# Ledger of designs, part 10: VHH binders against Pyridoxal reductase, chloroplastic (PLR1)

Target 1, 350 residues: Pyridoxal reductase, chloroplastic (PLR1), of Arabidopsis thaliana (Mouse-ear cress) (q56y42)
Amino acid sequence: CSNNTSNITTFKPLKLPLFWPWQKVKMGPLSVSPMGFGTWAWGNQLLWGYQTSMDDQLQQAFELALENGINLFDTADSYGTGRLNGQSERLLGKFIKESQGLKGKQNEVVVATKFAAYPWRLTSGQFVNACRASLDRLQIDQLGIGQLHWSTASYAPLQELVLWDGLVQMYEKGLVRAVGVSNYGPQQLVKIHDYLKTRGVPLCSAQVQFSLLSMGKEQLEIKSICDELGIRLISYSPLGLGMLTGKYSSSKLPTGPRSLLFRQILPGLEPLLLALSEIAKKRGKTMPQVAINWCICKGTVPIPGIKSVRHVEDNLGALGWKLTNDEQLQLEYAAKESPKSMIQNIFQTR
Below, E stands for the ipSAE of ESMFold2; O stands for the ipSAE of OpenDDE; V2 stands for 0.75 times the mean of E and O plus 0.25 times the DockQ between their complexes.

## First folded at step 2 (VHH; framework vhh_7z1x_3)

Design d2 (from c21 with S59Y; at its last look DockQ between E and O 0.07; V2 from the best seeds 0.00; counts 0 for: pae E 16.1 > 2, placed apart)
Fold by OpenDDE, look of step 2:
Structure d2 (fold): chain B 350 residues (1-350), chain A 122 residues (1-122)
Amino acid sequence: as target 1 above (350 residues)
Amino acid sequence: QVQLVETGGGLVQPGGSLRLSCTASGFTFSNYAMNWVRQAPGKGLEWLSGISGSGGSTYYADSVKGRFTISRDNAKNTLYLQMNSLQPDDTAVYFCARDTYSYGFEDYFDYWGQGTQVTVSS
C-alpha cells in the first residue's frame, strides 16, 4: 500500500520585498496603503461563484496582502446576498482575528465598510444599528471608515438626511474612526461635506467608479472637489470588472451577466488595451498593474477585488513605481478614443 | 418593502414549455434591471438571463440561449421567463433577482424572490 503522499506543494506566496517605498497616504485621520483591496467577491455566489470551500484561499489572499503592507480592506454590509448576507464582513473579521504571526499588523488594518441605504432604514438610530451589526459581524470594536453606500437624494431626500445624521451619530459614539461616502455625485458630495462640517465631523473619503474606463467629466469633477476639500478619493473597479486585464476579448468573453457588458464595451477598447499592453511590456508589468498604477498616479486609492493569492500577487506589482506623465497621457488619450465608457452609476446624483 | 414573488413553476415533461412570472413591489420596477437565476439540487446558483429596466436589452447564459426568453411588463411590475424545450437538467428552483449593477452598486443583486420549483421529468 504505497502511501502516495500527494505533496500538496504549499504554494509559498512570493513575499514581495518589504522595502517597497510604499508611502502610506492619509485618509482623514487614517494612514492607509496606496492601494486597498475590495472584498465584493467574498460571499458572492452569483457573480464570483463563491463557495465556503474557498474561505481558506481567501484567507491566504488576505494574509498575503497584509504581509505586504496592504492595510485597507473595503467591504459592505450588503455583500453576500441572500443566505450569505454579510458574509464578506464575517470573513474579513475572521481573517483579521486569525491572522497568525501577523499580530503586529492586525492593528494596522483599516476596515472600510459601506452601509446600504435600505428603504427600511428610516431613522438615524436604525442606521447606527446597522453600524453595530457590521461591528458584530466583523467582531471588532471600531470601524476604520463607515461609509454611506449610496445617496437617496434622487428618490428619498428625507431619508438621506436621516442617514447623514446616522453617520454623525456613529462617529460621535466612536463606532467608526472616520466617515465616508460612496456613489455620490459632485453636488451631493459638496452638500454632505458641508452638512458634516457643520456637525463637526470630517468627511474623509469619497468612493466612486474611477478607472481608465471611467474618467469622464463627472469623475474629474469629483476628484477636483475631493482635492479641494481634503477628501481622499477611493476608486472602485479600477480594472473595469476585468476588462482592463487583457484576459478578455470580443472572442473571449466572461461567463455570466458580465458577458453582456463586455460584449458591448470590449470592441471599442482596442486602443486602450493596446496602450496598456505596450506600456506593460515596456515596464515589465501586467496590464492590470498598469491600470491600477494609473489610478494611484491620479491621486486616488484603488481597491481592486481579490479572490485569490494570484490576484494579490499581481495587484501588489502595481505598487513601488509610477507611470510617467507621458505614459499617463498616452493611456488617457487612448481611453478617450475608446467610444464606449463604462456604465456610470445612475444614482450618481448630479 | 421590496418584494419579489415568483410564480408559474411546476412539473413538465421533457420538451415541454413553462412560463415563469415574477411580481415586483416596493420599488420603481422600470428603474432596475432584473435577472433570472436558478439553483439545481446540490449545485450552485446559475445566472440565466437578464433584462434592462426599459426592456430594451436582454442577455442570456449559453445554457439557455435559444430556449429561454426573458421579458417584462413594467406597467404590471412583472418579469417573465418563457422556457421552451425543457430538459431534465433544467430542474431547479428559479429565482428572480433585482440588479443593482446598472447603478454602479457592487452587490450586483440586492433582492431575491423565494423561488419557484421547476421539475422536468418524464
Scores: ipSAE 0.016, ipTM 0.331, lowest interface PAE 6.6, mean pLDDT 88
Fold by ESMFold2, look of step 2:
Structure d2 (fold): chain B 350 residues (1-350), chain A 122 residues (1-122)
Amino acid sequence: as target 1 above (350 residues)
Amino acid sequence: QVQLVETGGGLVQPGGSLRLSCTASGFTFSNYAMNWVRQAPGKGLEWLSGISGSGGSTYYADSVKGRFTISRDNAKNTLYLQMNSLQPDDTAVYFCARDTYSYGFEDYFDYWGQGTQVTVSS
């Protein structure tokens, strides 16, 4: 532009998007960003120290994610502690409603929530009512994805069939645009897929722990089933609960509640952490961004958590580039040489 | 580099008081919630108290509520714990800890001080 224009400071180069619209991924009838965000910390006083004074920062973080093309936000009816039960859904609904950038477009945000398989949810009607309660907290008429939070097959198999019927009813009543599951292992995943298919309800997503620290035979089997059956895998804990960040090593362990797990697993991760560091330096990225990008390259949709604007900025750096196939193999080789991996979520079935 | 340094520990008689300090460096202190955690001999970690980045909100474990007061001075990059009415069971190593911005669900705190010993005994 001209050196003599009085508005030269208002002219900026065209800002390239972090990803193009054709890089969105399909989840049944939905088109979602290649990464989403999880809201588990919203309302969690115990594990995160949530306070309502943080809500403005959380809202700014939500807006930054939207401005950069993110449309998938994962929550659950169980998120929030004590008197703040359900607070994550209430905050997400508030932020969607108050967003200036979403005027007339609120339905373009894909809200994925999860319904806990509590022992008192014993009829399909009770499970449908859990969905209605989530819609009330969110202040929306329809969810993007309604997910069963975990399987009851190992301890209450008759309850599980009732909850599956509840998912069918949610879909048929138009309360959800798509249905999914969380923490389902390979055997149960095939079973629910077949159950829903015979009832005309496509299973569109499966959410499991999936990362360079959680890619063992069972997790790869789940991914293979998802790929074959057209189910989109949503990766939670893509950073291995912080072990893939580069903050810790066998000689620099955290102090606090997570130290036992880190003491067990973090020794022996040095080859993987070095591979992450080497690639991060070469690409001008951070180790978290490389680890999240790997999940994207595997065809999964990672959902790292939102706690602040800084966290969203950091995680958005995982978009807009791809690991080469050789870099992916380097990371996978280093991960497979690790003597230990993340333990499975206690609720994941066979 | 992020650094947290606790001072102010020592030996005190039952019923006495101590003030612990935690001096922070290597980050913008006012942007972070801060916490105090202790570890008694042979026991696990016990969360005691937390304070928001601005200092406007404070939280206390039941075991110390009414006896301990958390505060901060953001101009001095310093976190405080005023401990009154100390009892022998308060004997522990006391740590300050920064709230995590680490990725993942189970991360509480990402940086800790070295700890300062508090001993309550006749």
Scores: ipSAE 0.000, ipTM 0.131, lowest interface PAE 16.1, mean pLDDT 83
ESMFold2 (binder alone), look of step 2: mean pLDDT 88; pTM 0.893

Design d3 (from c21 with F105W; at its last look DockQ between E and O 0.48; V2 from the best seeds 0.00; counts 0 for: pae E 7.7 > 2)
Fold by ESMFold2, look of step 2:
Structure d3 (fold): chain B 350 residues (1-350), chain A 122 residues (1-122)
Amino acid sequence: as target 1 above (350 residues)
Amino acid sequence: QVQLVETGGGLVQPGGSLRLSCTASGFTFSNYAMNWVRQAPGKGLEWLSGISGSGGSTSYADSVKGRFTISRDNAKNTLYLQMNSLQPDDTAVYFCARDTYSYGWEDYFDYWGQGTQVTVSS
């Protein structure tokens, strides 16, 4: 006979999430994988060394992500350097069109792109035309998410209202399933949410730099507002441009312009990098997987970059498990011991 | 309003040296990291070197490391590139550029000079 059988038999604990790729999360009217991929390196010769000879590997990386349940891909109309302006969108569109696994199912991919607030985009019609140009480069009929790349409130407030109306028109014309913003601070985020809500347009996402190197007061306030308003935060640079990978140190810097930033920040990161390494070893994971998992644990959808099959294989390992609360606190405490945080995007508003 | 003006280019024989200058106006120069980038005929952009706002930290592409030296004089609002042991492959238009530290989400350099031509031939 069991003395405490009644207490035991009445307990029904809630099921906890494990972040499997098929456990999609809500992003407005959309259902997306708990991690997406950013395509900023596609066409970027200056910072990431893009060459067209890499296109086959990029396609294989894209296919691997799809095969493993990833459906969110983030791009922008400004991605690509010099003569390759717009190349990221062209490549993504090509890969979607050529995918054997997607034949007849191209709409199952959620494409999120961003429209730069260029000074010549001064009417809502011009902004809608930017969306049509993106759809043409992507060779698709509708975006999942059309995003305003940054706010003009600090330098051209009248332009910003025109761009907001452009987002409304994109939605009304059926060019996007939902809209989002990037680099919006707390005050501007509330303002555009109110503007779009009164016009029946779903603001599904807010994309900001959010990581163990970028989780200060303002970024946490943005996250809180997103939670309150039903907006999904998309974390860009979840690996701190590679600083959180464990590949680099003060004596082993990357080539290219980011090495200057790494030289300024990496010397203070030893506590965080050791905490990442310790948890990675304990869990049988890599440091990137731990850093990305942390972003997911915070309720964000991270979009690490995609350049190779190997990188996708590694990043997929961030899924299917969850850091304990103690491990999350350990990482956050170690991050607060950094003498510098990541430099915030100069376009992020208050 | 922000303005960057490069000077110091010209024709140089192989093995020679040049010093490029970039004079900045319209912003607080010492608050911004600065970079040199070049574009050879028929090639894409190549980042060469960067320097922090204070001048205390520098970085170089492997192709120019040991031959080129970046420096700045914040009192004169001027960025420099000392180029030694120049070879024909260094022939290009050289630009200075203001760094945004926005490497993952937008254009990485928000203002560029018009460039100065460097030609290395014999």
Scores: ipSAE 0.012, ipTM 0.511, lowest interface PAE 7.7, mean pLDDT 86
Fold by OpenDDE, look of step 2:
Structure d3 (fold): chain B 350 residues (1-350), chain A 122 residues (1-122)
Amino acid sequence: as target 1 above (350 residues)
Amino acid sequence: QVQLVETGGGLVQPGGSLRLSCTASGFTFSNYAMNWVRQAPGKGLEWLSGISGSGGSTSYADSVKGRFTISRDNAKNTLYLQMNSLQPDDTAVYFCARDTYSYGWEDYFDYWGQGTQVTVSS
């Protein structure tokens, strides 16, 4: 009975060269990696097929990221489907705590969470309590960045003011090191910035959909405002939910709910995908790496989603180099030639 | 207030058919992609099908492809799921869910109905 000890080749994650500290960027009072990771997939059963059996894999991915100098992790109190609400924060907290051997790096982790503007959050105190709940799930004493997940200005302007006050209170109470916003349009971004300024609270970040698929007039205006006001733009969905990876085509669609979106947008992206592919080939990089690098070159901090060690490894390859201006222009031109842009968040306030 | 109300569930024999409806209110129905999701006893949520706001595009999970058909009537603010060739494994609570990702929202589904029970049994 020859015990074929299946040599589980312990995939030693390739330690990519550390580009730190040279590539750290300022985000308010914080110093963050030029790229963060999003944890939207953590706990999302419907879109990302999350299962608890994946937790070990996610932990490995997290640890690899941390080992390679990534210190920004974006999450939200609303991440996780159904009974798994808040699961992303729970997992992130667990992974931070359990990161054995990385003791020195744990303290460098910047957790950026987003607080949903739920209709039942009608007082600043309730919003502060949401922050406390996130801290409890994360099992940490202080957040790096507390973010308002979206603006309610379009449908509940009075609530928005209360939520703004809640952000101020979070900051004043020391529950967060900095405050940010997500899904704010140009006008509303200026308004909240001004409000926070009057309250002595700096706005450190604005998170919007920003990619080669989402670089319209509004995004550029937001970026300009951010630059003027000293706000760091965080770009979510830098890969267009995977459309910019080269993995999918009109003939090869993802499974699940994303297939609907991809079917709508992929047709006509050929010029952009070709440009990405050509540049990737020329650089000896992957298409995702090029797409992420483009976001960085534009002065944003991209936060691609990760769910595997492979994703982390690939995304890390987006760092330590820069696209030339010509390459950026080629990509942007190709993107403009692509008729279908990513659907912009309707809740992006003007 | 956004509301989704599922109807049409019930008990059917294997091989039977059901048509589920989801009536939407409190928002511009045609602006949102809609989805059907189900949850079987002791199982997680399973995405079944999605349809674009205009109804021009549809998508299906492999588990229901060829058997289920999603449609919508925007004039009636109603989403439909025609289910044919039902099997015992299709026994679940079926939910309609509004898709927010189409609007750049990180929460893929922001509103859900209460669900309707479908039981396939001999």
Scores: ipSAE 0.038, ipTM 0.442, lowest interface PAE 3.5, mean pLDDT 88
ESMFold2 (binder alone), look of step 2: mean pLDDT 87; pTM 0.886

Design d4 (from c21 with G50Y S57D; at its last look DockQ between E and O 0.06; V2 from the best seeds 0.00; counts 0 for: pae E 13.3 > 2, placed apart)
Fold by OpenDDE, look of step 2:
Structure d4 (fold): chain B 350 residues (1-350), chain A 122 residues (1-122)
Amino acid sequence: as target 1 above (350 residues)
Amino acid sequence: QVQLVETGGGLVQPGGSLRLSCTASGFTFSNYAMNWVRQAPGKGLEWLSYISGSGGDTSYADSVKGRFTISRDNAKNTLYLQMNSLQPDDTAVYFCARDTYSYGFEDYFDYWGQGTQVTVSS
């Protein structure tokens, strides 16, 4: 009986600065790490070639994140393709439950899920049921943050009101600790904030595409509104879907539908990529680390996607330091010189 | 309800051609980019081709570039994949998938059909 001791390579936690535990930021009533992780790659067969055999690797990545003080995990009820619908939530729930480091501290993990505004969700009750379904997949009693995934104001304004009421009901029923929104423009953000306020529900977070590639007038306005209203901005795609990693060029494009986007945008990003590279080299950091750190310096909570231990290790290096104001300005200047901005969410309401 | 139905699959000899169709319903077809993907026996899903909502932009995987052509007829709510110079390695189930990337979502694909079998054999 050869005891194949599967060498569970116990990934040693990265040596983070001693002040790491004190870097937590407030997000409404919650205390979260200055960076979270997105899990949209989990269960995505088409983009990431997800296979069940990858679950162990994802679990290792999750554990490493926890060991290094990450407590914010972003997911959605729509993550996972086809038969794997909801797989991201299922995996996240499994990993939380099985985590040795979380023994009795599962509540320290902030799960932020997004509820899709599907056309068939026409009642507040149906939207609350969506929340319950997420809780069932996650196998937890309460979500950290329940988020409306996008606004329907532009094409179904009556549905949007119902979904807002659904958020209120989730909160009132104690199914979520806090409520948030995703892909809201400045005007709609103020509207939902005001509505929720009238209902006695604080809006804790707004999630938008925010990066060195997505820092236009609208993003800055949203950030300003968030700062004024005490809303925490969550920045998704802080790496511009990988464009800011330095891995891709006009001659080295990613496979899949992103290739078209990259082909269009990368040729104009040379000044920004150079600035990122120079600062990274000067700091002894990677380009992704610099790009993520910039998001943090702007007062946002970035949620880069993770699919491997390596990604976690790299992203963790974005913490425990800050870019100087001069470095930030240098990056922002370089970004402005880049003619093409990232495609913004069409559903981003004004 | 969103539905995608693939048709046009079958048995073809090496060097032969097939045209796949995907009929969409339950949504405004022209507002969404569409993709073709395939799954060979024992292999993972492979992305093949992308077309924008308007049909103005297209992209292809290296594995099918120059052989496959993606197109769409928005008036008919139909996506097409013309496959030429088919090889045994092209044997797979082919799926059409709706793209959400155009809306800035990280969920690149939200709906796909049941697939159509393509078999390339002598």
Scores: ipSAE 0.014, ipTM 0.298, lowest interface PAE 8.2, mean pLDDT 87
Fold by ESMFold2, look of step 2:
Structure d4 (fold): chain B 350 residues (1-350), chain A 122 residues (1-122)
Amino acid sequence: as target 1 above (350 residues)
Amino acid sequence: QVQLVETGGGLVQPGGSLRLSCTASGFTFSNYAMNWVRQAPGKGLEWLSYISGSGGDTSYADSVKGRFTISRDNAKNTLYLQMNSLQPDDTAVYFCARDTYSYGFEDYFDYWGQGTQVTVSS
């Protein structure tokens, strides 16, 4: 039965389960909430203006997410700018340790971090040491997911094999419960899956840009491979850098570095923005909540960012309901009529 | 109709000083943290400094700490950057930017000025 069936007097079917945070999904050997949160902004002075006076508010936002059943938090060893390098991991670890709601239950939080494929990480031991450095910043003994942040196949294929062996060693040494990759294209995704499978290491996730603005042929191929191989797709940038919020239009552009991208893409998005707006109004939701719900409906786990309690409250509104198949098709049709799509990460391989 | 307009750029000798201004309109200026960001020729964006909406809290990138001072006058809707001990490496276009941390789904600076050129040359 579809949503809103309670107003039908001749037939009262049992309502289907909704997307609640307690309805965990499988991610390899792990069980995670249907939405997680990204911590990219924590320590980012350049794009957010982070400073330590914000930490109490971030902690409150983290606690609210936990109280509402979110257990997946994504970070990276590269998150933080200047002398705050690694600050995102330090903050997440601090909040986990200080949480009163997690006393005796710290292992229920799934920490996913990413290790940058820096050019000086040239041996498997160096990559394992990057994982140990992340564990030290987080002040935990084991990660939920250790992820290779991007592939080096296009410019340093021998390095990539070393990094893959590093992931195997992280798992064998008990430093991670599972491994994942980020910014892997379809060909490299199949290759690392086969590599890890023969070594008994669970590849649980593939993290890529995936949204109503980033669902072209390659992204859909990645999704199809994930579905076939039992890999969970983690979708980042589910709101297309804010283009899917309804805040901007061809006549209300942001200024600064996003302006050129928005100027190229926004004029063609009117059908999608109208469809988002109409569905949002019909459901009593916001356009961002509809866009994030769509990602969940596709079987991905979106990881919108945490900056404040209000961000968590807004994002939690994407849960507890489900777009109908017709609404999903309406959004997808409108998105495919856009003449342009989001640029993929420059490190995403084929 | 958010507007940010930088002024006060120009040519200055090494070791010199310059004060940039950013005039804001179209929003309640005191409710928003503000930032300065620069872009040197052929390089990416570099965040420089942050100031809270009240002006009570500031932070600086290591590259400018001790030389640059951010301030604001909420009565005049104006953000300032005092730049001392300028060196040729400070040559860049300087932008003021409104912080979005008060929004639910926006995770970056949403409005920028047009930029003002600062050139440090003998």
Scores: ipSAE 0.000, ipTM 0.352, lowest interface PAE 13.3, mean pLDDT 83
ESMFold2 (binder alone), look of step 2: mean pLDDT 87; pTM 0.883

## First folded at step 4 (VHH)

Design e01 (from d1 with Y101F; framework vhh_7z1x_3)
Fold by ESMFold2-Fast, scan of step 4:
Structure e01 (fold): chain B 350 residues (1-350), chain A 122 residues (1-122)
Amino acid sequence: as target 1 above (350 residues)
Amino acid sequence: QVQLVETGGGLVQPGGSLRLSCTASGFTFSNYAMNWVRQAPGKGLEWLSGISGSGGSTSYADSVKGRFTISRDNAKNTLYLQMNSLQPDDTAVYFCARDTFSWGFEDYFDYWGQGTQVTVSS
């Protein structure tokens, strides 16, 4: 005779961690989980259909990631469509500040943000102020990693030197624990590493598109340089925008502009998708979990996007196990046999 | 320098048609996929349609399928949006946007036009 729809919270049995503390990855002076999460979709109305009504679910997804040992979250000052510019940083900051799961240990979250190389950011002081603005939106006193979002070397090389000095000043002023770069190609990655080293600044990370769809000559050269110089590669788009999930076909395309890309690339991925499917079935895993695990096995730190609780649950299943060398070779061979791959980000330099 | 300039907007009655144009300069137009995006009063950005660099592939949002047609003329460096059976809720600023080739991770569109106003009213 009660209309009470409230369920008693079932006590969760003690769960073993998905990874142990000694399996954390060194990233300059930082210690990060083997996989992080990106927040590119947060505030993106155009490509991901973001709505503010999603914020509660995104917060739940964030808490789930924390509960399972994830401590690396990537954002950017340019994330958020139109008037929502900066919204990804604002939401991440709010979720960290309000987190009950962190229990006052908010400083244990490694926040990596990226500063856009806008044409009006012409002084190192303006770039330091961009960092201060990000700290304000995130409601934190110090970033784990401050990153330059893209290089200006090909069109404004004098601006790039100014932006590099800005990164040095952020570090020297204690605004960031370490600095990183995004979309840097092999030549520019070596140049910035050497510059920062002469200035006493740790270059901890190079964030580039890297996946079974993005393992061409340039990406493999970047990975080789990262390994040689002690830089950690942060792999973005580890699922190829969803093409590696197995959920899409020519008759089941995603909504929005991704459908145009999928029509061009997806039909040419059959060998890779079959290999992913076979390994996933053999392992009792999903295709996304296998694709992400491959990135981890290569020594990169993938940052799949947080879009829902369900997506975080699935992606967490990429942890706690490893592909064998033979399985990795099978996937790499299948990727090379596939006639299509992802197009390189146009912001990626030489 | 990369520039995108939209033209063809204006006032049109419900059920009417408009053709928007976007003239591109400063880059090799045929190497880039192009998109149309709109922003209605008090609402966020809505992607409408995309076309590959060659023009061989097109895609549309469900809200405009069957009513709008995207096309391009690579010899003229021009993108088009043919809008038919216009409704009052099609009232918006319409933007032309160049694809980054990064497709769906960071900013999909590196250059945007200034926008052209379309008002569907009697």
Scores: ipSAE 0.047, ipTM 0.543, lowest interface PAE 7.5, mean pLDDT 87

Design e03 (from d1 with S102P; framework vhh_7z1x_3)
Fold by ESMFold2-Fast, scan of step 4:
Structure e03 (fold): chain B 350 residues (1-350), chain A 122 residues (1-122)
Amino acid sequence: as target 1 above (350 residues)
Amino acid sequence: QVQLVETGGGLVQPGGSLRLSCTASGFTFSNYAMNWVRQAPGKGLEWLSGISGSGGSTSYADSVKGRFTISRDNAKNTLYLQMNSLQPDDTAVYFCARDTYPWGFEDYFDYWGQGTQVTVSS
């Protein structure tokens, strides 16, 4: 290799931070970027069309996120289809370990993983071992956040108490810096908060479906409880699986099983999509950037999915600016005027 | 107990046709969207087609659009996949899968059949 191509790269635009250090969000003992990224698509063959040939592009997308100050990455031990179970954690671990941008600073990344409430996880020791297995796949010594993926309260309440004790033990053993929950409704969120408090463990995060398509009574009540108890709400599906991107219509549906859902919901979103489009054009932004920015303006930490370099590049444009109160109200009224919204997650508790 | 049983697979020549069936039991069939998924030798799972609970809405992967037709008979608790113009690349194990409510949001699918082998060869 005799040619030096670095001269071309030195003419790239000046890199300014998308957010300042004082704009980082406190999440228990952690300090995280105002937006994180989810890795649900990594290893997901059915919903997101994952192929191993995509790994190089996913690694580039991960590096782009790091380069722009993103330090929160959400994964789960259940992510990955069939034999690829755990693939999301394995890929994230590999990318962190191999990162040129992180060389020697791997501990600056906040890894949040979720432990599935599988019916065979019947002892706190088994749940602690699930955490150790995630650490092994991620190739790290400690998680930023260890999360219970869903509540068993509605069908196996005795199992839930065992899983809660498992979270306590993870924290006490130093396997996780903080603990959180996912898909917890208002009643169960208060109960686990109080339980953990009696054990000397702070509940740092509650991850729930929250977006302009998921701002119903339960979501607003969860947000209120989080604000009162010092819990940070992590908003998943901030783009409604892609419905808020403006990319899709009845004549241009996504590939895969999402197309059935989009056929039912998308036609009922016209007022919201119009409002998103108008604000995006006025701001010189994209519809996804406006939708994500709305989540941030509500005091949540959204975790849009990493699917490609282009998706990460676009979503990063949600940072460094803020919707006005009037713009937020315009979007919220348009969402209420829309006859359709996102379907409630069946794992969401009361 | 939820059960899904696929039938209708077999050996067929290129350009031929097969009709797959999936018989469902243990739940109210008409309340759930149903899907067909395949796994070719040495490859990952590929979603092919889905149908709403009422049968009023269908969707297809680009690889099978125009060649495959999904349908259902709610009175018989049976899902169908009519496969026409079969190609060697259609060789795979074909699975019937029940969508969760909401549709596949937190996992891929909650119940799967055992699968039925389709081999397209001369």
Scores: ipSAE 0.263, ipTM 0.653, lowest interface PAE 4.6, mean pLDDT 88

